# VH-VL binders against BTB/POZ domain-containing protein At4g08455: the designs that were tried, part 12

Target 1, 243 residues: BTB/POZ domain-containing protein At4g08455, of Arabidopsis thaliana (Mouse-ear cress) (q6dbn1)
Amino acid sequence: MRCISCREEYLPRNAGTCKECYVEAGETEEELKREIDDLKAKVAFLRLSSSLDHGTSSTSRSFTDVVLIASEDNAGSPPIPAHKSVLVSRSPVFKAMLENEMEESLSGTIKISDVSYDALRTFVYYLYTAEACLDEQMACDLLVMSEKYQVKHLKSYCERFLVTKLSPDNSLMTYAFAHQHNAKHVLDAALSQIVENMDKLTKREEYMELVEKDPRLIVEIYEAYLSKQVNTAAGGTSTSKTS
Below, E stands for the ipSAE of ESMFold2; O stands for the ipSAE of OpenDDE; V2 stands for 0.75 times the mean of E and O plus 0.25 times the DockQ between their complexes.

## First folded at step 9 (VH-VL)

Design Q2 (from Q1 with light chain K55R R56P; framework fv_socazolimab; at its last look DockQ between E and O 0.67; V2 from the best seeds 0.00; counts 0 for: pae E 2.5 > 2)
Fold by ESMFold2, look of step 9:
Structure Q2 (fold): chain C 243 residues (1-243), chain A 121 residues (1-121), chain B 109 residues (1-109)
Amino acid sequence: as target 1 above (243 residues)
Amino acid sequence: EVQLVESGAEVKKPGSSVKVSCKASGGTFSSYAISWVRQAPGQGLEWMGRIIPMFGTAKYAQKFQGRVTITADESTSTAYMELSSLRSEDTAVYYCARSPLFYFKWGFDYWGQGTTVTVSS
Amino acid sequence: QSALTQPASVSGSLGQSVTISCTGTSSDVGGYNYVSWYQQHPGKAPNLMIYDVSRPSGVSNRFSGSKSGNTASLTISGLQAEDEADYYCSSYTSSSKYVFGGGTKLTVL
């Protein structure tokens, strides 16, 4: 029989994979583990006196030169100290803001509206660590921030998380959100879910509300549906195959 | 801290209208659904309607159809509920409540502090 | 107004378990409709305790929800003094609207 990975013929042993591909997968895993350990060592070398909790106001000797403030009205939230060099290196928007002697560069204060203290703290933590603890709401908040500040790495991270939470039941809302915030990966996944459940979802009141809001989104759904239907019809009664 | 902050208490005469605001803080307003729920003194909770701010569309309980208007302003992250032709039985605490967009059918995870509306007889 | 039936009151002793029922029809509690539970202390806004049969993060594992046929249930185990409050069920009905139960006053003896 043929191996599903390398397509070489083999005797029946490892559930559809040949012995060589099974062993090779294990060897690849070991090489990746070594690469991860090497990267961890490089990070430890670069991280001299810093801590992983840079959002903490208790770090008074870290030579921070800017603060970020969640400017929700009457919030009174703590300022988040940061380094201009980190912000500039991670975000073209902060680069433009801080290098061109704009108001924020001169004052040392960046006020960010429509964000919670927790979301801003998590965003800054991500700029330092590439880590964030997500739930669905935090992923939405950080996705919006990552688009605003052009932090593509974080946007991709949030998108992957939202795709893992996608279901037919939430697909219409996820589609609308992804479309509004230019989240292509989430958009494509949600669209696929909608198309696969079209007959049930078009009867939902949320669908009717979407039609009322923006008929262009409905056109996009139907274009995807018709494209899938053409592909399905070509394979339905024909013996022709695609490789 | 994520909060829903409602406008202050109101005293109204029968036949007038009231408009209560609900400002959402600490999140992405387009990722919410906002409902209005009232509670008369000593009574239970009563759902009035909801809006999905991203769509700008509202849905109302049958009892309030024609008397209530729910709107949202994304630029200020604020939802509004206006109740017209007030009667003494409209005296209640009016709550706004939030649902996460992706599972708004499952319930309300954040609530405003409530706005007392008194309709004098 | 309220389509969902709850007992007016329930009582239990510290450390015991209590169950509050919420009974409706196939159009509001039964079928694929979602039921949620709220705790309300005097003078306070309600708090979400259970959505469907799941518990939000931050809610004690002493609270659990279940649903069978047209009846949803909230169970509070290991009853504590702070559990004394009003409890409401709500559902998202087949007509795409929310309804609330009449509420249940829990007294901790």
Scores: ipSAE 0.520, ipTM 0.776, lowest interface PAE 2.5, mean pLDDT 83
Fold by OpenDDE, look of step 9:
Structure Q2 (fold): chain C 243 residues (1-243), chain A 121 residues (1-121), chain B 109 residues (1-109)
Amino acid sequence: as target 1 above (243 residues)
Amino acid sequence: EVQLVESGAEVKKPGSSVKVSCKASGGTFSSYAISWVRQAPGQGLEWMGRIIPMFGTAKYAQKFQGRVTITADESTSTAYMELSSLRSEDTAVYYCARSPLFYFKWGFDYWGQGTTVTVSS
Amino acid sequence: QSALTQPASVSGSLGQSVTISCTGTSSDVGGYNYVSWYQQHPGKAPNLMIYDVSRPSGVSNRFSGSKSGNTASLTISGLQAEDEADYYCSSYTSSSKYVFGGGTKLTVL
């Protein structure tokens, strides 16, 4: 029989496609599934509570009722206008902050500490659009902010990005950073990278610094490493018995 | 805007110590490394050492090892450089410079304004 | 640690291109992609121009970086009067330290 996709001959036991096309189709299906899930998540994130059908149009200054200001020390940074309704809908922390008639609610000014103007601007933009242009630093900054303000969708977005930027050279720092900011996905990925490169990374200055700072993390690394070694050894013994 | 603000100019005698501060604003202090770089009058840039605040550990250039101490206070987002046994040759502008944590090997993206340290008898 | 080797001075005319070299060893420039370039005007702090050998810092698109073997290069295209400054290369080293070049004075004619 000939494959309906590639027209190559395949065994009749296959369901109309060759093995290669079947695998490719499966991979495509998985990719589409991921994309659909991401879109659903984005739609859910952007959904405003039914009472505020106000079109989440972009950063229009129109009818803004709150401003965000980066760090007290940056007296020169321009305020970023926003809508309380948007902030409240995207962040439980902003919700709590603005509903309890705190000073921020009354003044219409929210001071955000330890953040650059660019990061804050990008953060606010994301709350409106679920979009952000990230580099490694921006991803880190936004991850920290997302954790602080409990914006789960943004945190996940940043983690995914950071995972794509993992390398042996940055894995130790990334691992430590992930622990500090409770970034589990990044942590797992970084740990995997470290374990695969233990021979090189244990010789790095960063490793010694990590040992000094938090030896518990080193224990975790070695536990993961040992686990991998044991599993590899167990798999090797099973293949030798079948020959 | 990210800023590194250094302490004021210092005039010191030979054999004394100087401590320069660098306050970082506009970012998460723990997400950066801080380096100290000096520049003698009419000379080039010389790297002295660096600290990763999240680790609290410092690395020093061999030339300054045993004479320089770099520390960081995360609560105040401030890094310090202390140089002891000062000599006339230590007369220079001292810069703090920031490196993003993930780029700390790649370069220094922000610099302080510099602190002039003059060592004179 | 021995400084990276840069030419003491380079010159170019307005609108032309100039290249500044930075030569190190296999323990620094040749061993890693951790080369950065800085511009320094008189009496000012250095400014990052290029990092990771060729990645622009966003200051200007006229600046580009490359590396071949143990030599990194900064190219400035379309020279402008404001480009007149000192330029320093830097590299991360195998000893987990930084090293700077001796600096290059660029004169715009």
Scores: ipSAE 0.657, ipTM 0.845, lowest interface PAE 1.0, mean pLDDT 88
ESMFold2 (binder alone), look of step 9: mean pLDDT 88; pTM 0.918

Design Q3 (from Q1 with heavy chain M54I; framework fv_socazolimab; at its last look DockQ between E and O 0.78; V2 from the best seeds 0.00; counts 0 for: SAP .503 > .496)
Fold by ESMFold2, look of step 9:
Structure Q3 (fold): chain C 243 residues (1-243), chain A 121 residues (1-121), chain B 109 residues (1-109)
Amino acid sequence: as target 1 above (243 residues)
Amino acid sequence: EVQLVESGAEVKKPGSSVKVSCKASGGTFSSYAISWVRQAPGQGLEWMGRIIPIFGTAKYAQKFQGRVTITADESTSTAYMELSSLRSEDTAVYYCARSPLFYFKWGFDYWGQGTTVTVSS
Amino acid sequence: QSALTQPASVSGSLGQSVTISCTGTSSDVGGYNYVSWYQQHPGKAPNLMIYDVSKRSGVSNRFSGSKSGNTASLTISGLQAEDEADYYCSSYTSSSKYVFGGGTKLTVL
């Protein structure tokens, strides 16, 4: 029999496809399932709340009713116009800020400290599109912003990106960063890197600096290390698992 | 946008101290380290030390151990370098520079404008 | 103690290629140690051009870095007048300290 996909001959086990093409189709199906799950999460994130009552907008061209300003720039950055309904729908913090008689809801201006204009612009763009162009530094900036404003979808996006950038060289500092900013996925991934490279990393200067910062973090690392050692010792050769 | 802004030029007498500030803006202060690098007139770059704000710890080049203190205040995103027992050979431009935590060992991606410290009597 | 050795000066004509070397030891250049390159124009702060052997984004493709044994190299092809500057290598050494080379003055003829 010849495979209908690649035209190679094979023994019959499937309806005209060879094992190699069948495996490729299965891998493609799994990739598509992940894409569907990601798109479903983006759709859920982009939905607007119908509970927000809007006043009359005076902005006739774009209907924006609030501006965000990166207040750490010396000369002042351009204001970023936005819609309160979008901000409230994406962030419980903006919801609390804008639905109460807070200074921001009355003035129509939200000043955000310790961010660059570029990071703030990217943050707002994400609130509208669920997309951002990341590098390691932008991901750190947006992760901190997403924690501050409780934008869970963005936080997960930044964490997923940072996990792909982990290495033994950055794992100790990334662990401290993730702990400080409540980034659980990054924390768990950094911990795995540390445990897998324990022999090398405990000899580095950065390890002693981590001990000085917070010995409780060292306890967490050693508990994870001991759990891996127990699992591998009991089963001989096995993949470590931490829970 | 992303900036490191140092305090202004200083003229100091031998035996005194100088404290230079480095205000970081346009980024997450906890996501990088701050180093201090100096350059005497007509000479090369010389690394003095660094601080990792998320650890709160500093390390120094051996040449400056005992004379330099590097600190950071995360709440103001500002690093400080204090050099004591100044001598005429400490006359230099002093730079602050940052290194991102994910590429901490790769070098310094942003630098301050430099502040001139002149030591003369 | 380790010091990074660079030539004091190099020169090249417009359009030619120039290579600047940075030589150290296995504890500062060799192995897994990272070597970076900076360009400094008069009166300006240094500018990071190459980290390890990778070109920084936005830097001209005429600049490239390489490393072999205890020597790192910066190569500038298609030399232009604006390339005239001082160039420094740096390393994060096995002793957990940054060090700079002595610098190389590039003269474009």
Scores: ipSAE 0.629, ipTM 0.807, lowest interface PAE 1.7, mean pLDDT 82
Fold by OpenDDE, look of step 9:
Structure Q3 (fold): chain C 243 residues (1-243), chain A 121 residues (1-121), chain B 109 residues (1-109)
Amino acid sequence: as target 1 above (243 residues)
Amino acid sequence: EVQLVESGAEVKKPGSSVKVSCKASGGTFSSYAISWVRQAPGQGLEWMGRIIPIFGTAKYAQKFQGRVTITADESTSTAYMELSSLRSEDTAVYYCARSPLFYFKWGFDYWGQGTTVTVSS
Amino acid sequence: QSALTQPASVSGSLGQSVTISCTGTSSDVGGYNYVSWYQQHPGKAPNLMIYDVSKRSGVSNRFSGSKSGNTASLTISGLQAEDEADYYCSSYTSSSKYVFGGGTKLTVL
């Protein structure tokens, strides 16, 4: 029989498609599923709980009722205007801050510590659009902010980005960072990378620094490594019995 | 904007110690490494050492080993460089410089304004 | 650690191209792609120009970096008056340290 998709000959047992086309179709389906899930998540994130259908489009200064300030010792960063309604809808922490007669609610000014103006601007922009242009540093900054202000969607977005930037060369540092900031996805990915490259990474100075800093992390690495080795050994014994 | 702000100029006597601070603003302190680089008058850049705040450990150039101590305080986002047994040859501008953690090996993307240390009798 | 070797000075006319070399060893420039270039004007802190041998750090496309063997090169095309500065190469080393070149003074004629 000829495959409907590629017109190559396939065995009749393959329901109208060759094995290759079937696999490709499956991969495409999975990719589409992921895209759909991402879109759903984005829509959910952008949904305003309050009846104010304010068009999420432009950070227009119009009718802003709060400003965010990067509280760096340098008095010179411009305030970033925002809407309380948006902040409250995107962040439980902002909700708590603004619903309570806290100083921030009364003054209409929220001071954000330990953040650059650019990071804060990007953060606020994300709250409106669910979009951000990330580099590794921005991703780190926004990850930390997302954790602090409990913006789960942003945290996930940053983690996904950082995972794509993982390499053997940065895996140890990334692992430590992920651990410090409770970035589970990044942590798992970094750990996997470390385990796969254990022979090289254990010889690096960064590894020794990690040993000195937190030997518990080293134990975790070795546990993961051993687990992988055991699983590999178990898989090898099953293939030898069928020959 | 990311800024590294260093402490003010120092005048020291030979044999004394100097401690220079570098306060980082505008980023997650744990997401980068801090290096110290000095430049004597009319001379080139000389790397002294680095610290990875998340690790709290420092590496030093061989030339300064035993005489330099680099530390970091994550709570204040401040790195320190202490140089002991000062000599006239230590007269220089001392820079702190930042390296992103994920690519800390590729260089220094931000620099402090520099701290002038003068060692004179 | 021995400094990377740079020419002490280079000169070029406006609009011309100049190349600054940075020679190291297999333990630094030749061993890794961790070469960076810095521009320093008098009385100013260095500014990152190139990293990872050839990646630009927000600078003009007139600046380009390359590496062959143990030698990295910074090329500045279309020289402008503002390009007159000191240029330093740097590399990460096998000992997990950094090393700088001796610096090159660029004069624009």
Scores: ipSAE 0.688, ipTM 0.862, lowest interface PAE 1.0, mean pLDDT 89
ESMFold2 (binder alone), look of step 9: mean pLDDT 87; pTM 0.913

Design Q4 (from Q1 with heavy chain F102Y; framework fv_socazolimab; at its last look DockQ between E and O 0.65; V2 from the best seeds 0.00; counts 0 for: pae E 3.8 > 2)
Fold by ESMFold2, look of step 9:
Structure Q4 (fold): chain C 243 residues (1-243), chain A 121 residues (1-121), chain B 109 residues (1-109)
Amino acid sequence: as target 1 above (243 residues)
Amino acid sequence: EVQLVESGAEVKKPGSSVKVSCKASGGTFSSYAISWVRQAPGQGLEWMGRIIPMFGTAKYAQKFQGRVTITADESTSTAYMELSSLRSEDTAVYYCARSPLYYFKWGFDYWGQGTTVTVSS
Amino acid sequence: QSALTQPASVSGSLGQSVTISCTGTSSDVGGYNYVSWYQQHPGKAPNLMIYDVSKRSGVSNRFSGSKSGNTASLTISGLQAEDEADYYCSSYTSSSKYVFGGGTKLTVL
């Protein structure tokens, strides 16, 4: 039989892929894995120690010069040590806060309300590593924080995660959340889900609650739906004339 | 670390009302819904209603329609449940519970400690 | 106040498995709605164990959920003494309301 990749003749086996092409595909994968490992090593070399890897609070050998605290609702939340240079490099808001003789720059303490310790710790870890362990709730919490502190890289990271979790069943609530927090990519994806499932979703009580509370969001949904109907009608009319 | 803290126990007379608070901490208040669930002594769980603070809208179980009011104050991250025209069968433990935005229909991942309301004449 | 049917009690020996059923209708359990399971020890608030058919993080792998037709099931394998509690199912209905089952008392013998 013939190999489907290189079209060379070979003995019948493995879905029409010859032994030579099968081996070359494996070698390409191995080369890419080696390049990924090399890049990871370079990143590890360049990365500063994160607050998650810091030893005890009694050990200041990492030269941290600021602490972040999840306050005032979290009794006994441990401080998260960090470097002002990292914070200001990643966030224009921290830059303004720490450069302008604000209380935080003088005290060396940044108190952040309305956030859990785990969310704050994950946020700081991301500022150092560009990585975070997300679930849906953490992604929402970090998206809100990233908007507050203008950390666009983290906002995009959270948006991509939330888009992967989108389904028709959560699209209405996700749309409203994304609209409130200016999450454009999540907003567009949720809107597409709503338009594609309009007949089902308009029968849900959550849709009626949204109609009653914020009609402007409903207008946006209908305008998107009408745009789809216009495009479909124009295409269908052209096709019917030619057939 | 996520916490829902309810107000303290109450003893009420029939015909009066009670208002229970539920203060949320350790999360983004706009990212979840708050439900109220009660449990009479020796009985099962009974859903009373919920609020979506981001919308400011509430829905109620039909049994409680007209007697219950659920509100939220985003500035304090606090939800409230007020039950009026109290009767002896309203004696129960009242829980607040949260449902995260992305799967608020799946269930309640965090619960308050419960508030005992006793209605006796 | 339950719209979902659970057995009043189930029993199992240490190390065995038990299954608790939760039967509803096509408008709750069987209507592609979400079913969740809670464990409640005396004097404590309920604790979410299973949402839909997925185990909550931090819950032992001995707990699993399944759904078929109008019936959801909670299976507890390798029973331990601390599993003795009340278990509730719940569903989010197509009418945007929650309903709970009547509860099942699990006794570990």
Scores: ipSAE 0.368, ipTM 0.690, lowest interface PAE 3.8, mean pLDDT 82
Fold by OpenDDE, look of step 9:
Order: structure tokens, then C-alpha cells, then sequence
Structure Q4 (fold): chain C 243 residues (1-243), chain A 121 residues (1-121), chain B 109 residues (1-109)
């Protein structure tokens, strides 16, 4: 029989498609599923709990009722206007800050510490659009902010990005960073990378620095490494018995 | 805007020590490495050492090993460089420079304004 | 640690292209893609121009970086008067340290 997709000959036991096309179709289906899930997540994130269905796609200054300020010693950063309703809907922390008639609520000014103006701007923009242009540094900065303000959607977005940027050269530092900021996905990915490159990475100075700073992390690395070695050894013994 | 603000100019005698501070603003201090780089008058850039505040550990150029101490205080987002046994040759502008932690190896994206240290009898 | 080798000076006319070389060893420039370039104007702190050999740090596309073997190169095309400055290369090393080149003075004629 000929495959309906590629027109190649396939075994009659297959349901109208060759094995290759079937696999490809499966992969495509999974990819589409992921895209759909991502879109759903984005829609959910952008959903305003309050009756203000106005998808403000733009950080328009119109009718803003709060400003965010990067509170670092440099009094020179311009305030970023925002809407309380948006902040409250996107962040439980902002919700708590603004609902409890705290100083921030009364003054209409939220001071954000330990953040650059660019990062804060990008953060606020994301709260409105669920979009951000990331580089490695911005991803790290936004990850930290997302953790602090409990913006789960942003945190996930940043983690996914950082995972794509993992390499043996940055894996140790990324691992430590991930631990510090509770970035589980990044942590797992970094750990995997480290375990695969243990021979090389254990010779690096940053490894010794990690040993000195937090030997518990080293133990975790070695536990993962040993686990992998044991599993590999167990798999090798099963293939030798079938010959 | 990310800024590194260094302490003021210093005039020191030979044999004394100098401690320069670098306060970082505009980012999470733990997400960066801080390096110290000096430049003697009319000379090039010379890397002295670096610290990863997250780790609290420092690495030094061989030339300065035993004479330089780099520290960081995460609570104040401030890095310090102390240079002891000062000589006339240590007269230079001292810069702190920042590297992103994720790629701390690729370079220095922000620099302090520099601190002039003059060693004179 | 021995400084990376740069020419002491280069010159070019307005609108021309110039290339600054930075030669190291297999322990630095040749061993890693951690080469960065800095521009320094008189009395100012250095400014990052290129990182990871060829990535631009918010600078004009007139600036480009490359590497071959133990030698990294910064090319400045379409020279402008404002490009007159000192240029330094830097590399991460196998000993987990940084090293700078000796610097190159660029004169725009």
C-alpha cells in the first residue's frame, strides 16, 4: 500500500500511513498541543479578574493610577506608569500590596528595589502583553522579579528561555542561580548538563567556588551523577543477555 | 539605569593600604560578578581580580596575589578592593566592572567611573 | 599573565575600514570564544563594544568582531571622527581569569 502522505510503500498493517509519516504526524501533534497550551496559558494570564475587559495592549499613560519606580540610590530613573487593576490581576504580591491600603496604595507609588529601569520596564510591559524580548541577562533579571512578585507565567517564560541557553560553560553558574531563585526547570536542566560534563566541569575554578560556597549542591550533583552511572550500567547488562 | 558608583579619590603613602568601594545599582547584585581593573597613567587596562558575590569567593591576577583583597557585601550591593603595600607604581585609576553571572566570562558590560589612587611620598 | 598582543596604533581615513588584531594563546583567545572589545575615550571608563568574539553590545553595525586561531579582530567600517579612541581586547583564560590586550590607539585622519 502507498502512504497517503508521502506515497511511499508501507506495510498493510499500518493504517494508511507509513511509519515515518506516522511518527512525523505524532511529533506535529505534540508540537501543536504545546502551542495550544502556551496560548491558553497566555490568555489565562492576560485575563483581567475585574470587569475591565479593556485589553490595554499598550502601556498608555491614559488613566494610569500607579507608578513604579526603580528605587536605587540613583533618584534619576523615570517612573513607569501602570494600572493597579492590571498589577493586581497579574501578581498576588501586588494584590496584597494594593488591597491592604499600604503606603503604596495610598501614594500611588511602588518602589521596586534591586532592579534596573530596563528590567522594570520590560517587566511591566510583560504584565500587559505577556511578551518580552529576552537575552540571558534580562531573563535572569525578570526571573528574579517574577519570583519576588509571584508572576508564575513570567517565571516559566524566563526559565524556558534560559534552558535554551544552557551550555557546559554556564551550567554550574546557572545551577547555582537556579537554586537561589527556586527555578526548578532551569535547575533540572542545568544539573543534567553538569552530569553529562562532569569530567570537564570539575576541573573548573567555578566548581571549586561552588564547593566552597555550598557543598550541599555538590552532593546533589554527585548523587545525580551516580544515579546516571548506575542506570547506564544496568542498561548495558540487559543488552548482553539477548545475544 | 545600571550604575556602578565608586568611592572618591585617594592619596596614600608608600607602604600603606587603600580600600576602594563600588556600589552597584540597577540590578540584583547576586546576579553579577564584579571585577577590578586598573589603569596607570598613559597605560593600558590591567585586570586585578574578580568576585562572585553569590559565592563570596574571589580570584586574583597573579601579579596582585597576596596584596589584593576583593570582597562583596550583598546587603549593600557593594564590592570592595583593598590593595596593601602600596607603591608608586600602584598610582592608577581603579575601575570596578560588572559581568552578568550567566555569562560572566564574556566581558564587562558596565563600568564604574573609576577611582584615582595616588601613591606619593 | 602576559597581556594579549595588540598593535600600538592604527589609523584610517574617514569612511574607511580599519582592523585591530588581538593575539593570544590557546589558553585564552585561541581556547575560548570569550573575547570582548572595549572602546575608551580619554578620561572615560571603557565601554563594551563586542563580546563573545562577534556579538555587539548595543553598538553600531559598523563594529564587527571575528576570530581565527589565536587572533581576534575588531573591524570598524565607515570610520567616523567619534571612533577615535583606545581599543582594548580582553579574553577569559583557562585559569579562570581575565586578560587584556595592551590597547590600540585609533586615529581617524
Amino acid sequence: as target 1 above (243 residues)
Amino acid sequence: EVQLVESGAEVKKPGSSVKVSCKASGGTFSSYAISWVRQAPGQGLEWMGRIIPMFGTAKYAQKFQGRVTITADESTSTAYMELSSLRSEDTAVYYCARSPLYYFKWGFDYWGQGTTVTVSS
Amino acid sequence: QSALTQPASVSGSLGQSVTISCTGTSSDVGGYNYVSWYQQHPGKAPNLMIYDVSKRSGVSNRFSGSKSGNTASLTISGLQAEDEADYYCSSYTSSSKYVFGGGTKLTVL
Scores: ipSAE 0.557, ipTM 0.802, lowest interface PAE 1.5, mean pLDDT 88
ESMFold2 (binder alone), look of step 9: mean pLDDT 87; pTM 0.914

